# VH-VL binders against Interferon-induced very large GTPase 1 (GVINP1): the designs that were tried, part 16

Target 1, 242 residues: Interferon-induced very large GTPase 1 (GVINP1), of Homo sapiens (Human) (q7z2y8r1479to1720)
Amino acid sequence: DKRLFVLSILGLQSSGKSTVLNALFGLQFTVSAGKCTQGAYMQLLKVEETFTEELGFDFVLAVDTEGLRAPEHSNKSKDRDNELVTFVIGLANLTLINIFGENPSEMQDILQIVVQAFLRMKQVKIFPSCLFVHQNVGEATATDQTMDGRRRLEQKLDEMAAIAAEQEQCLDVTCFSDVIRFDVNTHVYYFAHLWDGNPPMAPPNPRYSHNVQQLKSRILMTATQESRGNIMKISDVKSRVQ

## First folded at step 5 (VH-VL)

Design u7 (from t1 with heavy chain T31R; framework fv_telazorlimab)
Fold by ESMFold2-Fast, scan of step 5:
Structure u7 (fold): chain C 242 residues (1-242), chain A 121 residues (1-121), chain B 106 residues (1-106)
Amino acid sequence: as target 1 above (242 residues)
Amino acid sequence: QVTLKESGPALVKPTQTLTLTCSFSGFSLSRSGVGVGWIRQPPGKALEWIAHIYWDDDKYYNTALKTRLTISKDTSKNQVVLTMTNMDPVDTATYYCARDEYWGSYAFDIWGQGTLVTVSS
Amino acid sequence: EIVLTQSPATLSLSPGERATLSCRASQSVSYLAWYQQKPGQAPRPWIYDASNRATGIPARFSGSGSGTDYTLTISSLEPEDFAVYYCQQYSSYPLTFGQGTKVEIK
């Protein structure tokens, strides 16, 4: 039975998530891919044999919530949607919360989904690890306004946590860090447009590549730390996705 | 403080159309996950869910009543409106509007006081 | 549609006694709530997500269950607890309520 590191990506749309997965892992290491019963898309990646002892795991399972935001013609089902979110976050050693673009409405949607999910999980003593990835933002936001962007995101998360806590009766919660261990200075990554200029023929943005390397390093560091006692076996995950 | 209040006619004649308005304060239907539903209760009988509308304008109707029902929202006025056609004496009930949280654990967490609609000639 | 069956229809008890109310679903559900309703009043949220007490609800009330079988228990009835209790599933549309259990003074 092989050791597995589970990385989940939670987001409203598939746009942007594939870019992050390809930038982090590439398709060349994928040994299987498919959709599980809960509706998540899963991609199994083999760790090169020579590194399995150092890292403490044999495979990475990338889990994508492409089914989370039902198309406008799909009927809502609290069972389906909340079970998918709970499954994805609960399965993962690390969850990436993907915020795509600068649309305020879509940003509010994903943040409320995750804040509500984390509050529900806190009540049943599940403590997930997470990182925020804010993609396809303006160059000023990604570079010159990074500190302002982090402060605004923290403010938004704190507001949503306070509102959600009142609704979920977690009256001892006043800010997002009461819900989950979170530091806006170290747990948020801002990515400017992938392409420097107007897509699709613009050259790659060099700062985008730098930020991808930083995120990849953080993910690998987290994976290595988790391998010292909190790594699952593939058989464990198979029973959960069936 | 979150409040909802139903308004509409107290008396409706058979075959007429009922229009009820739910006016609320303390929240906005533009917020992700928020919805407003209508529930009715005939005197001495059980609660029956009628219709529902969500922040993204997604709408649901009681299957048995669907052909008679229309639900709509005016987010700028903080109102949800329900219409029900071809009223019958069996539709006599107290009509409630209530808020729900789709992404949360709550069902209907805040209810209006209800408005009694009597259908008689 | 998911049908919720509550039993008993009426429960006649004295203050201090334990009350156990049942709610059975025709299909498995994950989200179930209980409401308390007194004459002339709107239903009040009482228990949500099967077992979580709403704000201000006394510890003598507890909800339990999963799948198709759910229970509301009142460990020791107080005079203010005599009311009608409704269960509701909110797993999928259409939303449905049980027929209610009336807890009345013997």
Scores: ipSAE 0.368, ipTM 0.730, lowest interface PAE 3.5, mean pLDDT 81

Design v5 (from z3 with heavy chain L100G G101E Y102D D103Y S104L E105W Y107S W108Y P111Y; framework fv_zimberelimab)
Fold by ESMFold2-Fast, scan of step 5:
Structure v5 (fold): chain C 242 residues (1-242), chain A 122 residues (1-122), chain B 110 residues (1-110)
Amino acid sequence: as target 1 above (242 residues)
Amino acid sequence: QLQLQESGPGLVKPSETLTLTCTVSGGSISSGDYYWVWIRQPPGKGLEWIGSIYYSGSTYYNPSLKSRVTVSVDTSKNQFSLKLNSVAATDTALYYCARGEDYLWGSYFDYWGQGTLVTVSS
Amino acid sequence: QSALTQPASVSGSPGQSITISCTGTSSDVGGYNYVSWYQQHPGKAPELMIYDVSNRPSGVSDRFSGSKSGNTASLTISGLQAEDEADYYCSSYTSSSTYVFGGGTKLTVL
């Protein structure tokens, strides 16, 4: 039985999630791909043979959702999204939360669902790791501007954690760090905007490529640390999916 | 220190196109996660949002004005501009440019220009 | 026809506290934590006082505070001072990905 690292990706924009996944691992490394009964799309990625001993795993299982929809007046819609998020986070060793700057209200909605899911998992003693990936970020040359962005994200996560804790009646939770192990200075990655004025021929921004490599390095480092403490087998994933 | 400065004609004739430019200094229009915004205030009335633009060219417009407005950005000049077509006397207002929210988390305007009065008259 | 409802005027004495309300619907104030408040002195541009319901920008006095209950946001100014006399506007993001303002409130410090 082979060793497996499970990476889950959450976000509203399916095309953006696919772009990040392809940039990190490339579609050509996919051994198997398909849609599971919960509506998540799975891609099994083979680790190059020369690196399997160093990394401590043989495959990466990337789990993507079809895309979360903005909340409506229907309890059914929120229950569906909550089920998908709970499944995706529960399956993963590491969850990437993919955020896009096109609609702030939709980002607040996804963060609320995610924070609620993490809080509920904490209550049943499931402790996943997460990283935030921000897309469509302009060039930031001023340190103060970068610092302000991280401060605002931390404030929003803390606010949503407090709201979720009140709704779930969790007295021990006052901020996001009480819900999951999180450091806004090390668990948030910003990707520069890809210039797409002529999409078929326009090359990727070189700064974007650098940020992708940095995120890839972080994911592999996290996976390597995880494999030393908790190595998953492919047969274990079949048990979790069913 | 970030500063925004509006420029353009103080008088425009009815049915013509109003063009205003906002020059940004003390910071780059392509730095950080900010929208660049036009807001107006007719004499004796309150504030009205016109539209917002991200440095990539993504735009959001007030539906009441969408058929007549275009906002554009020129990152090489550190400027953004407003074009309002087919102006009428009701378009007479103080026009402000402003910096908008961090697009990830908020909805607020933290830096404003001094405003420029545009009168629509024959 | 402002989308958000504010009282036209409010008044208070120096050292007192006043509160200005801003009422919308579940599609703006009630649906999002994206309410901001602006102070405008005669002949000057508006200045941000509160953002995201209750946060104060650097340099804004802690006498200014914001809150929200249901579809109504409130700006409270404690320890009123003469320089607080101004027009105050609330603003909110909407479910249509637009921004709306209140009609404005004139604060008079007696």
Scores: ipSAE 0.000, ipTM 0.438, lowest interface PAE 13.2, mean pLDDT 73

Design v6 (from z3 with heavy chain L100G G101Y S104T E105S G106E Y107W W108A P111I; framework fv_zimberelimab)
Fold by ESMFold2-Fast, scan of step 5:
Structure v6 (fold): chain C 242 residues (1-242), chain A 122 residues (1-122), chain B 110 residues (1-110)
Amino acid sequence: as target 1 above (242 residues)
Amino acid sequence: QLQLQESGPGLVKPSETLTLTCTVSGGSISSGDYYWVWIRQPPGKGLEWIGSIYYSGSTYYNPSLKSRVTVSVDTSKNQFSLKLNSVAATDTALYYCARGYYDTSEWAFDIWGQGTLVTVSS
Amino acid sequence: QSALTQPASVSGSPGQSITISCTGTSSDVGGYNYVSWYQQHPGKAPELMIYDVSNRPSGVSDRFSGSKSGNTASLTISGLQAEDEADYYCSSYTSSSTYVFGGGTKLTVL
C-alpha cells in the first residue's frame, strides 16, 4: 500500500556515508534501524508527512555496499563484489556511484562492473537512474568547476560501455548514454576534501555543505520524476529481497 | 621542458633498504592531472612497474613488491622517492622514474628519466 | 612469467611492414582500451610510441599504428627503416588497478 523509493549507494565509505546521509535526509526523513542482507546495509527512512504528497512516495530504502574495492583482497572477493553490485543496481530506483579520489581510474574496475550491470538491466527493460558523486577532489579541481574531471569520467564510461557492448553482443550501444540516460554536466557532483586542513581535525569545508544541498535537490527531483513512472510498493521489495 | 632525474646509490648490500629520489624540473609535481611512477628493468630483461603516486598522496603498488615498497612525494621539493626494503640480488636493475597523465595518455608514461643502475651485491 | 605475451623477436627488410602482437586476457588487454607501446634503443630509456590502443603522441611517425582485436593488441610498423631496430614493449592497465608489461620483442631490420 505504501510507496517506496529505493536509493542505492555504491562505493561510499562508512564514515562518508554517515555524513552524506545525515546531510541529505536529516530534515525530511526519520531513520529506522538498519539491516544487513547479502553484504548490503539497508536503512528504511520515513518521508516526513509534509513532503509525501509532493515527492510521491512514503519511504526511502537506502542501500549501502560495504567492502567494495577492499585493498589486498583475493580474486574471490572480486566475484562477490560483482554479484553484490548487480543485486544492488537491480534493486534500486536510483543508484549513487561514489568515486573517492581525484581520478575515475582509481575505481575503473568498479565502473566496468557497474556499466555491465546497467547494460544487462537495459536488456530486460529495467531502467534505474544513476548519479555520480566524486569525493575528495583537490581544491584546484573543485575551483575549476570540475571540467577536466567530467571529461575523464565521460571518456571512461564510454570506453567501458563499448567494451561491455562487445562482450554482450549489443550492436546498438557505442557509448554510456546508449546504456542509460546520462549527461556528464548534470549527473555528476564533485566535492572537495571534507576538511580544508592538515591535520584531519580541521572543520568541514563550507562549500561542501552547499554542494550537498545541490545533490539533495537533484536526488529529490529524480525521485519525484521516477515516482510518476515506476515506483515500488514495500511488499514488492520484500519479495525481491527474499 | 619538463625533465625527470633519478638519484641514489649505485650499490646496495643485501638486506638493506634502497632509497631513490626523482627530481622534477621545468614543471610542478602538483600541477595538472599527473601521477608519478617508478619502473625497473633488470639487465637483459623486460620492464616491471613498481608503483605510482598522485600528488594527493594516493599510492598504488605492484602486488609482488607491495610488502617491501613505499613511494612518497614531497611537493615542496618537487620530488618523489622510492624505498625498497630487504633488497636481494634479484633487485639489481636499472630504475626509471616516469610521468603518467590521466587525460590524453592515461596509463601511459610520456616522460621518462634517463634511469639509474642499482646493483645489489656484498 | 610476463603477464602479456609478445614474440621474442621479429625481423623485416627496409621498406617492408611488420606487426608485433601482444596477447593478454579479458582482465587487461581485452577489458580496457588502455594499451601502450614503447620503443627502447640500446642504452636509452623507453619512449612512448602508441597510447590508448591506436593514438600517436606528437612527433611519432605515422608509420607506427596500433590496433586491438579481442585479447590481442598489435603494433604495425610500415616502411621499415634502420632506425626502427629496437626492443618494443606493450603495456596494459588491469582489472586489479595495476600495470603489466609484455616480455618485449626485439625488432631486427634486415
Scores: ipSAE 0.000, ipTM 0.410, lowest interface PAE 17.5, mean pLDDT 73

Design v7 (framework fv_zimberelimab)
Fold by ESMFold2-Fast, scan of step 5:
Structure v7 (fold): chain C 242 residues (1-242), chain A 121 residues (1-121), chain B 110 residues (1-110)
Amino acid sequence: as target 1 above (242 residues)
Amino acid sequence: QLQLQESGPGLVKPSETLTLTCTVSGGSISSGDYYWVWIRQPPGKGLEWIGSIYYSGSTYYNPSLKSRVTVSVDTSKNQFSLKLNSVAATDTALYYCARDFYGDEWYFDLWGQGTLVTVSS
Amino acid sequence: QSALTQPASVSGSPGQSITISCTGTSSDVGGYNYVSWYQQHPGKAPELMIYDVSNRPSGVSDRFSGSKSGNTASLTISGLQAEDEADYYCSSYTSSSTYVFGGGTKLTVL
């Protein structure tokens, strides 16, 4: 029985998921992939042997959701999305909330889904570990991890939290920090453009590698803290998600 | 053949805004393979990277100039521009526009002829 | 002050070889294989001579070669010719996702 780190990735664009995982963990191949009972897609990835001692685990179980929809869709669809997101976040040792590109509408959509799910989890006393990864941002923002970018994200999270609280009748929630313990300075990572256009015609941007190292350090710290009692065996996770 | 040509004022007064434009001819600025770059050279001194822009509008600036610099692109005119605020005598330089190939290889392969900007009252 | 250190001047005779150094840190020259070299003749724009440490663009003489050891990149010009007399600048990508240049080296061909 080997050590397993469960990493959930949520986002409206899935194109960056495998690239981020490969860059973080040096993954060699997928050993299994499939769907669980809750409609989440799971991919079991073997960590390259040169990295297993550094990371403290042998496999990564990557989890994302199918059928995730914008909040503007029907109430029934929104409820199902929130239930799936709650399940996926609850399963994970760490959840990466992936915001791709600088389209304000797309950013609002994913933040609204995530904040609503966190608010519902708070009501059942689930407090997840999560990081925000804003990919494909301007180089200066990604390089400097600037306070302007963080402030704008925090303002949007606070706005979404207020809206979700009103919809869920939670009068004691006024900002995102009331929903989940969140430090905008340490829980948000900005990533530069990975490529200069569409792969395979656009080669990888090496500037991206600096941002990956920052996130990798944080994931390693999280995994090390979890190793004392929360990193699971493969057999435990397989029975739980089937 | 693709060419770059700088244009703008040769003389700017201290505290004013310097505006330079680079015109791309013989090819499209709307290429996914390139960033478009401003580089300057004070008389008798070395080169200094100012900033880069992608045709989508994404920008990257030299941290020492970031508070004063804005680079913009106009894909309909096949041009990109530099605005440098609050100029001082130390901003006197030859200003070059250049092309940055962000493929598997990294370099500035095409340069304009350069335009001299003097900051003086 | 330039971020990358180059000698202010270097000289040689026709037919000789000369080397120009470009020294940075592990956050630029030492950390990345994205070092380029530019030749600038008086009154003209810089021209690319070497990119990615050791690669030559089409049209550049094979007398020009580049290398790197640790934090120092080097441009070597063999079989010096009068037309090689120019200023030479190195450039590197940095861990801050920016570009930096050397102070430049004036090459004089005797």
Scores: ipSAE 0.000, ipTM 0.388, lowest interface PAE 21.5, mean pLDDT 75

Design y11 (from z3 with heavy chain S56T; framework fv_zimberelimab)
Fold by ESMFold2-Fast, scan of step 5:
Structure y11 (fold): chain C 242 residues (1-242), chain A 122 residues (1-122), chain B 110 residues (1-110)
Amino acid sequence: as target 1 above (242 residues)
Amino acid sequence: QLQLQESGPGLVKPSETLTLTCTVSGGSISSGDYYWVWIRQPPGKGLEWIGSIYYTGSTYYNPSLKSRVTVSVDTSKNQFSLKLNSVAATDTALYYCARLGYDSEGYWFDPWGQGTLVTVSS
Amino acid sequence: QSALTQPASVSGSPGQSITISCTGTSSDVGGYNYVSWYQQHPGKAPELMIYDVSNRPSGVSDRFSGSKSGNTASLTISGLQAEDEADYYCSSYTSSSTYVFGGGTKLTVL
C-alpha cells in the first residue's frame, strides 16, 4: 500500500488554477476518464524513488475542480457546488484556494463558499489545511499594496465567518481563525501576472516563476509534516471517495 | 450575458486622434483570465487586430500600428479605450472591441461588440 | 493586406458539405495549433465557430468542424443550411506573438 499526498485546488472558472498545478508538477491538466467525480479531475503523480524516503510519500494525487459559480446556475447549482467543495476539501491533505483578479464580487463569492464549507466541516470534527493563492493582480508584487490586500482579505474572511456562524448558529465562531488555523501573513501567496506578452505562447513573467517556487516549497513542507503524522495510503483515499 | 458596446465619434479629421471606448456589461473586466482587444475592419475588407490590454494595464500592440496606438483600461467604470494618433483615410473602418480568451491549446475572440463605424474625412 | 490565404468564395447546395481552407506559413498556421474561425453575417459582428483548430464552443452546431495539415487549416460545414450563408474568417497566432486573420471567404448556399 503506497503513501499518498492529496493536493486539491478550488477556484472560480479560470485558467490560472490549472496553470499553477502544471507549474508545480510539470503537467498539462485534461479530463481523466478514470478519475472524474462530481466535477473533480484527478491525476496521480509518481514521486521519483530517490525522494520518497525524504518526502515520506510515494504519490501525489492532484485534484483540479471545474470552475465554480456559473451565473446560469446561481439558483439551482448551489447545492452541487457546496457538495463538490465539501468533497474536495474532505479528500485533501492540503487545499489551495485560488482567487483570481481584483473583482470584489468574485472574491466574495469564492470566500463565502469556502468559509461555509470549512464551518460545516468544523461541526463534524474535520480541520482541513489550506493556503490562499491570489493570482494575476497588477499590484501583487508591491509591498504596501500586498499588505493592504492581506488586510482586506482577512477582514472579508472574518465577515464571511461571522455571517456563516450566524446562519449555522455557531456560538464559538467570531472570526475566520475560529474556523480553521489561519495566518494571513503566511497562508496567502500573491502571484504576479503570468505572461510577459500575448497569450497563449508568451514567456512567463520571471516573478511568477519565483512565486511558484515559494508555494512549491510550502507545499512540500506541509506534505513532509503530514507524512510524519501518518499520511494517507492509496487504499484510504479509495475508501473516502466511495 | 456578457456584452460589449463601442462608443465614440463617427467622424475624425485627418492628422487628429481617434478615441473609442468599450463598455463591458454583464461581467467584470477584472474577472477571469482574459485580455480585452480592439479589432478593425475597413469597409469590404478583412479583420485586423489592433491591440490587447489586460485589466492591470499591460498592453500589446500590432507592430504595424504600435507607434500610433494606445489602449487603456478603467476598471472602476468597467471600460477600456483605444487612442489612434495621426489618423488618415486608410484608418476608416468598423472598430470592434472583443474579449480574448485562451488556454494551453489556443486562443479565441468572444464575445464581440456590435462595431462602430469611424470615417476619417475632412 | 491579409496574412492568411482563403478562397474568396465557396458555394454549395442545402445538405451538401463544403470546406474552406486557410493557408499560412510555418511561422503561423504551420508552427502552432492555435487557429480559430469566425462567421460574419452582413451587418453583424463576427461570431466564434471554432477555436484551437477543432474545438467547438457551446451552442455551435456539430455540422461545423475544423482540422489542420501542415500550413493549411480547414473549416468544414456539413449538411449545409441557408443560415450558413455568411463570410468566414480564419485567425492564427504567429511566431511574433501577434494575431492575424485571413482575407475571408464568402459562402453562398444555392
Scores: ipSAE 0.200, ipTM 0.692, lowest interface PAE 3.3, mean pLDDT 80

Design y15 (from z3 with heavy chain S58D; framework fv_zimberelimab)
Fold by ESMFold2-Fast, scan of step 5:
Structure y15 (fold): chain C 242 residues (1-242), chain A 122 residues (1-122), chain B 110 residues (1-110)
Amino acid sequence: as target 1 above (242 residues)
Amino acid sequence: QLQLQESGPGLVKPSETLTLTCTVSGGSISSGDYYWVWIRQPPGKGLEWIGSIYYSGDTYYNPSLKSRVTVSVDTSKNQFSLKLNSVAATDTALYYCARLGYDSEGYWFDPWGQGTLVTVSS
Amino acid sequence: QSALTQPASVSGSPGQSITISCTGTSSDVGGYNYVSWYQQHPGKAPELMIYDVSNRPSGVSDRFSGSKSGNTASLTISGLQAEDEADYYCSSYTSSSTYVFGGGTKLTVL
């Protein structure tokens, strides 16, 4: 039975999440793609032999979602997004929360959705493994913004956690670290912009490639932590789907 | 509704620097995965792409203009600007700002500002 | 001046179909499926009509269609209407990661 790592990614529409997945695994080979539920897409990726030792698994089950909509959209769209978030976080060994750019309103939208989901899972004693991927742009500009961004992200997560706790009547929650174990210095990865030229076809930004390698190293560390038998096998995924 | 509006001098003397600003309203310049561009049109002639900027400050320029052009962005004001150095009569044109959208299969300029006429004359 | 070649003018009567060509090289139109078309009425900014060779944005009439063969992209307008009278510009991505435009075509609806 081969080793399988289930990686999910969540993000707003047009947030570059599929690009991150492609960059992480440098697609050598895909064996199947399927729809596991409305708006969630699964793709089984074979890790090339030369990388299986580095990554610690043989296959990646990538779970991508149709981009999430802002919470102010119709109740029907909100219900769909909540279902997708719960499904992908619940299925995954690791979930990447993709935040694109520095628009305050869009950042608040994705954080609200995610914090609510984590709080709901905490109530049923599920403790997901999650990392935040905040796509920043330009190396010199990104350095100052990264430090400011980390402080701002933590402040916003704490704010969203407090609001969610009030709505769900969770008196023991006052900040995000009360919802899940979180360290803004180790659980957040900042990415430079992908392109080093005009779209839709440009040479890749080497700074982006470096950022991807740092995230890949963290994913390997997470997979290694689960190597004591917690990393999934193909038979395990079959059982969870059924 | 997203709208773009150019502003700047209608008349610039030869050898001086032309400065134009595009104000974005109805949306944020840092929202989504878009570039912001300057395109010009000399009277009675076709369109010419000048340069593109991403809200991070990353810039890309038409090679024909690269030595004279600088595009900058101010996300706090929701604006981006064009500076064109050492202007000559051949730089007389309508100057447009526009948003550049793209996906894996293509690109498009939409929406456009109304355009501002810049005449280079003494 | 312009990198892409378009006819200076085309004309047609209401209800007819016309086609505007946009010819480049293997380094732009021929090398990529990244072609867009813009309509410009007198005194107005250009408006997007077609992108990615043949895709129509929402709000653009299905009378407008795009195609490409070799180094030539084409914009076809069926069922000509008076409001179609305008200048039309093509644009293509290049192998140098830049954008180029055609010289423009003036459409006259007789």
Scores: ipSAE 0.215, ipTM 0.698, lowest interface PAE 3.2, mean pLDDT 78

Design y2 (from z3 with heavy chain S31T; framework fv_zimberelimab)
Fold by ESMFold2-Fast, scan of step 5:
Structure y2 (fold): chain C 242 residues (1-242), chain A 122 residues (1-122), chain B 110 residues (1-110)
Amino acid sequence: as target 1 above (242 residues)
Amino acid sequence: QLQLQESGPGLVKPSETLTLTCTVSGGSISTGDYYWVWIRQPPGKGLEWIGSIYYSGSTYYNPSLKSRVTVSVDTSKNQFSLKLNSVAATDTALYYCARLGYDSEGYWFDPWGQGTLVTVSS
Amino acid sequence: QSALTQPASVSGSPGQSITISCTGTSSDVGGYNYVSWYQQHPGKAPELMIYDVSNRPSGVSDRFSGSKSGNTASLTISGLQAEDEADYYCSSYTSSSTYVFGGGTKLTVL
């Protein structure tokens, strides 16, 4: 039985999630891939043998959501989104919350779902780890955008946490950091636009490559820390997803 | 089933701005896996790529048209649009919108809208 | 003028094979394996027949095949049928990160 790290990615539809996964893992060896009954796409990736001892796991299971807050997923179908999000977060050692650009409406929608899921999990004493990834930030103003973006994200997360806590009468929750371990300065990543030209040969944006390496380093650090206290065996996860 | 539909005026006066809109149905324009493009075909001539847009708003234009063309996207309406300034009789053509797929080994335009004939005349 | 050169017309009889050429330069067809082919029936939008020089999308008959030699890409249609009568266009990526098309070839099934 081998050691498994589960990485989940949440986002609206195809909000750069596949691009981020491909950039993080590249041509990493894929053992299997498929879709589970709840609508999540799963890809099992083998860690190179030279890194397994350093990381503390042998495989990465990448879990991607399909169509979260898609046109068919209105407030009236929110229960389906909540079930999918709860499943994906509950399965994961680390969850990436992918936000494409800085569209306020899309940001509010995904934050609302995520905060409600985390609050429900807190009530049953499940404490997931998460990172936020903002895609497609303007290159020329990236530094200014990251400072302002962090401030706005923290404010929105705190607002959503307060609303959710009031709805569920959780008097001990007043801000997002009361729901899960979160630091806006270390748990949020801003990604520049990937390409500088027309596909299929558009040159890669150097700033995007830097952002990928920073996020990859953080994921590996988190994976190493998780493997010391809460590592799963591959057989344990197979019984839950099949 | 993914479908694209062009809409806009069939007749535009010389020196005016041509505006066309493409409505995407059966799938989302908000996707990192595709670009959205405008292609035209003058009567009896070949196809000409006008420009591409990624749903984030990033645009790429045919250099021969770059000074006159703007492509924009409205993700809330699942639409993207073409504005071509200072039109002349040579801009008379069938205008198509299409999806641009790609991988590490190539690219393809699929599917295409039905096309709309735009005549520049006064 | 079209960036890529195609013959204006080709013809064949049912059951025969025909080939349509698409000639460019080392800055487009000759420089890349990024060639696609489209079929256009009168009054209809173009349809993808071949991409990446020789790849066939799902739903396209295996009678259609693509190849490339030097600066010339070729579309071959075997077992020619009446419904193959259409205009055919090639497309290529360029060294300027743009897309260009051929002038089109009218296929007549005799």
Scores: ipSAE 0.204, ipTM 0.693, lowest interface PAE 3.7, mean pLDDT 77

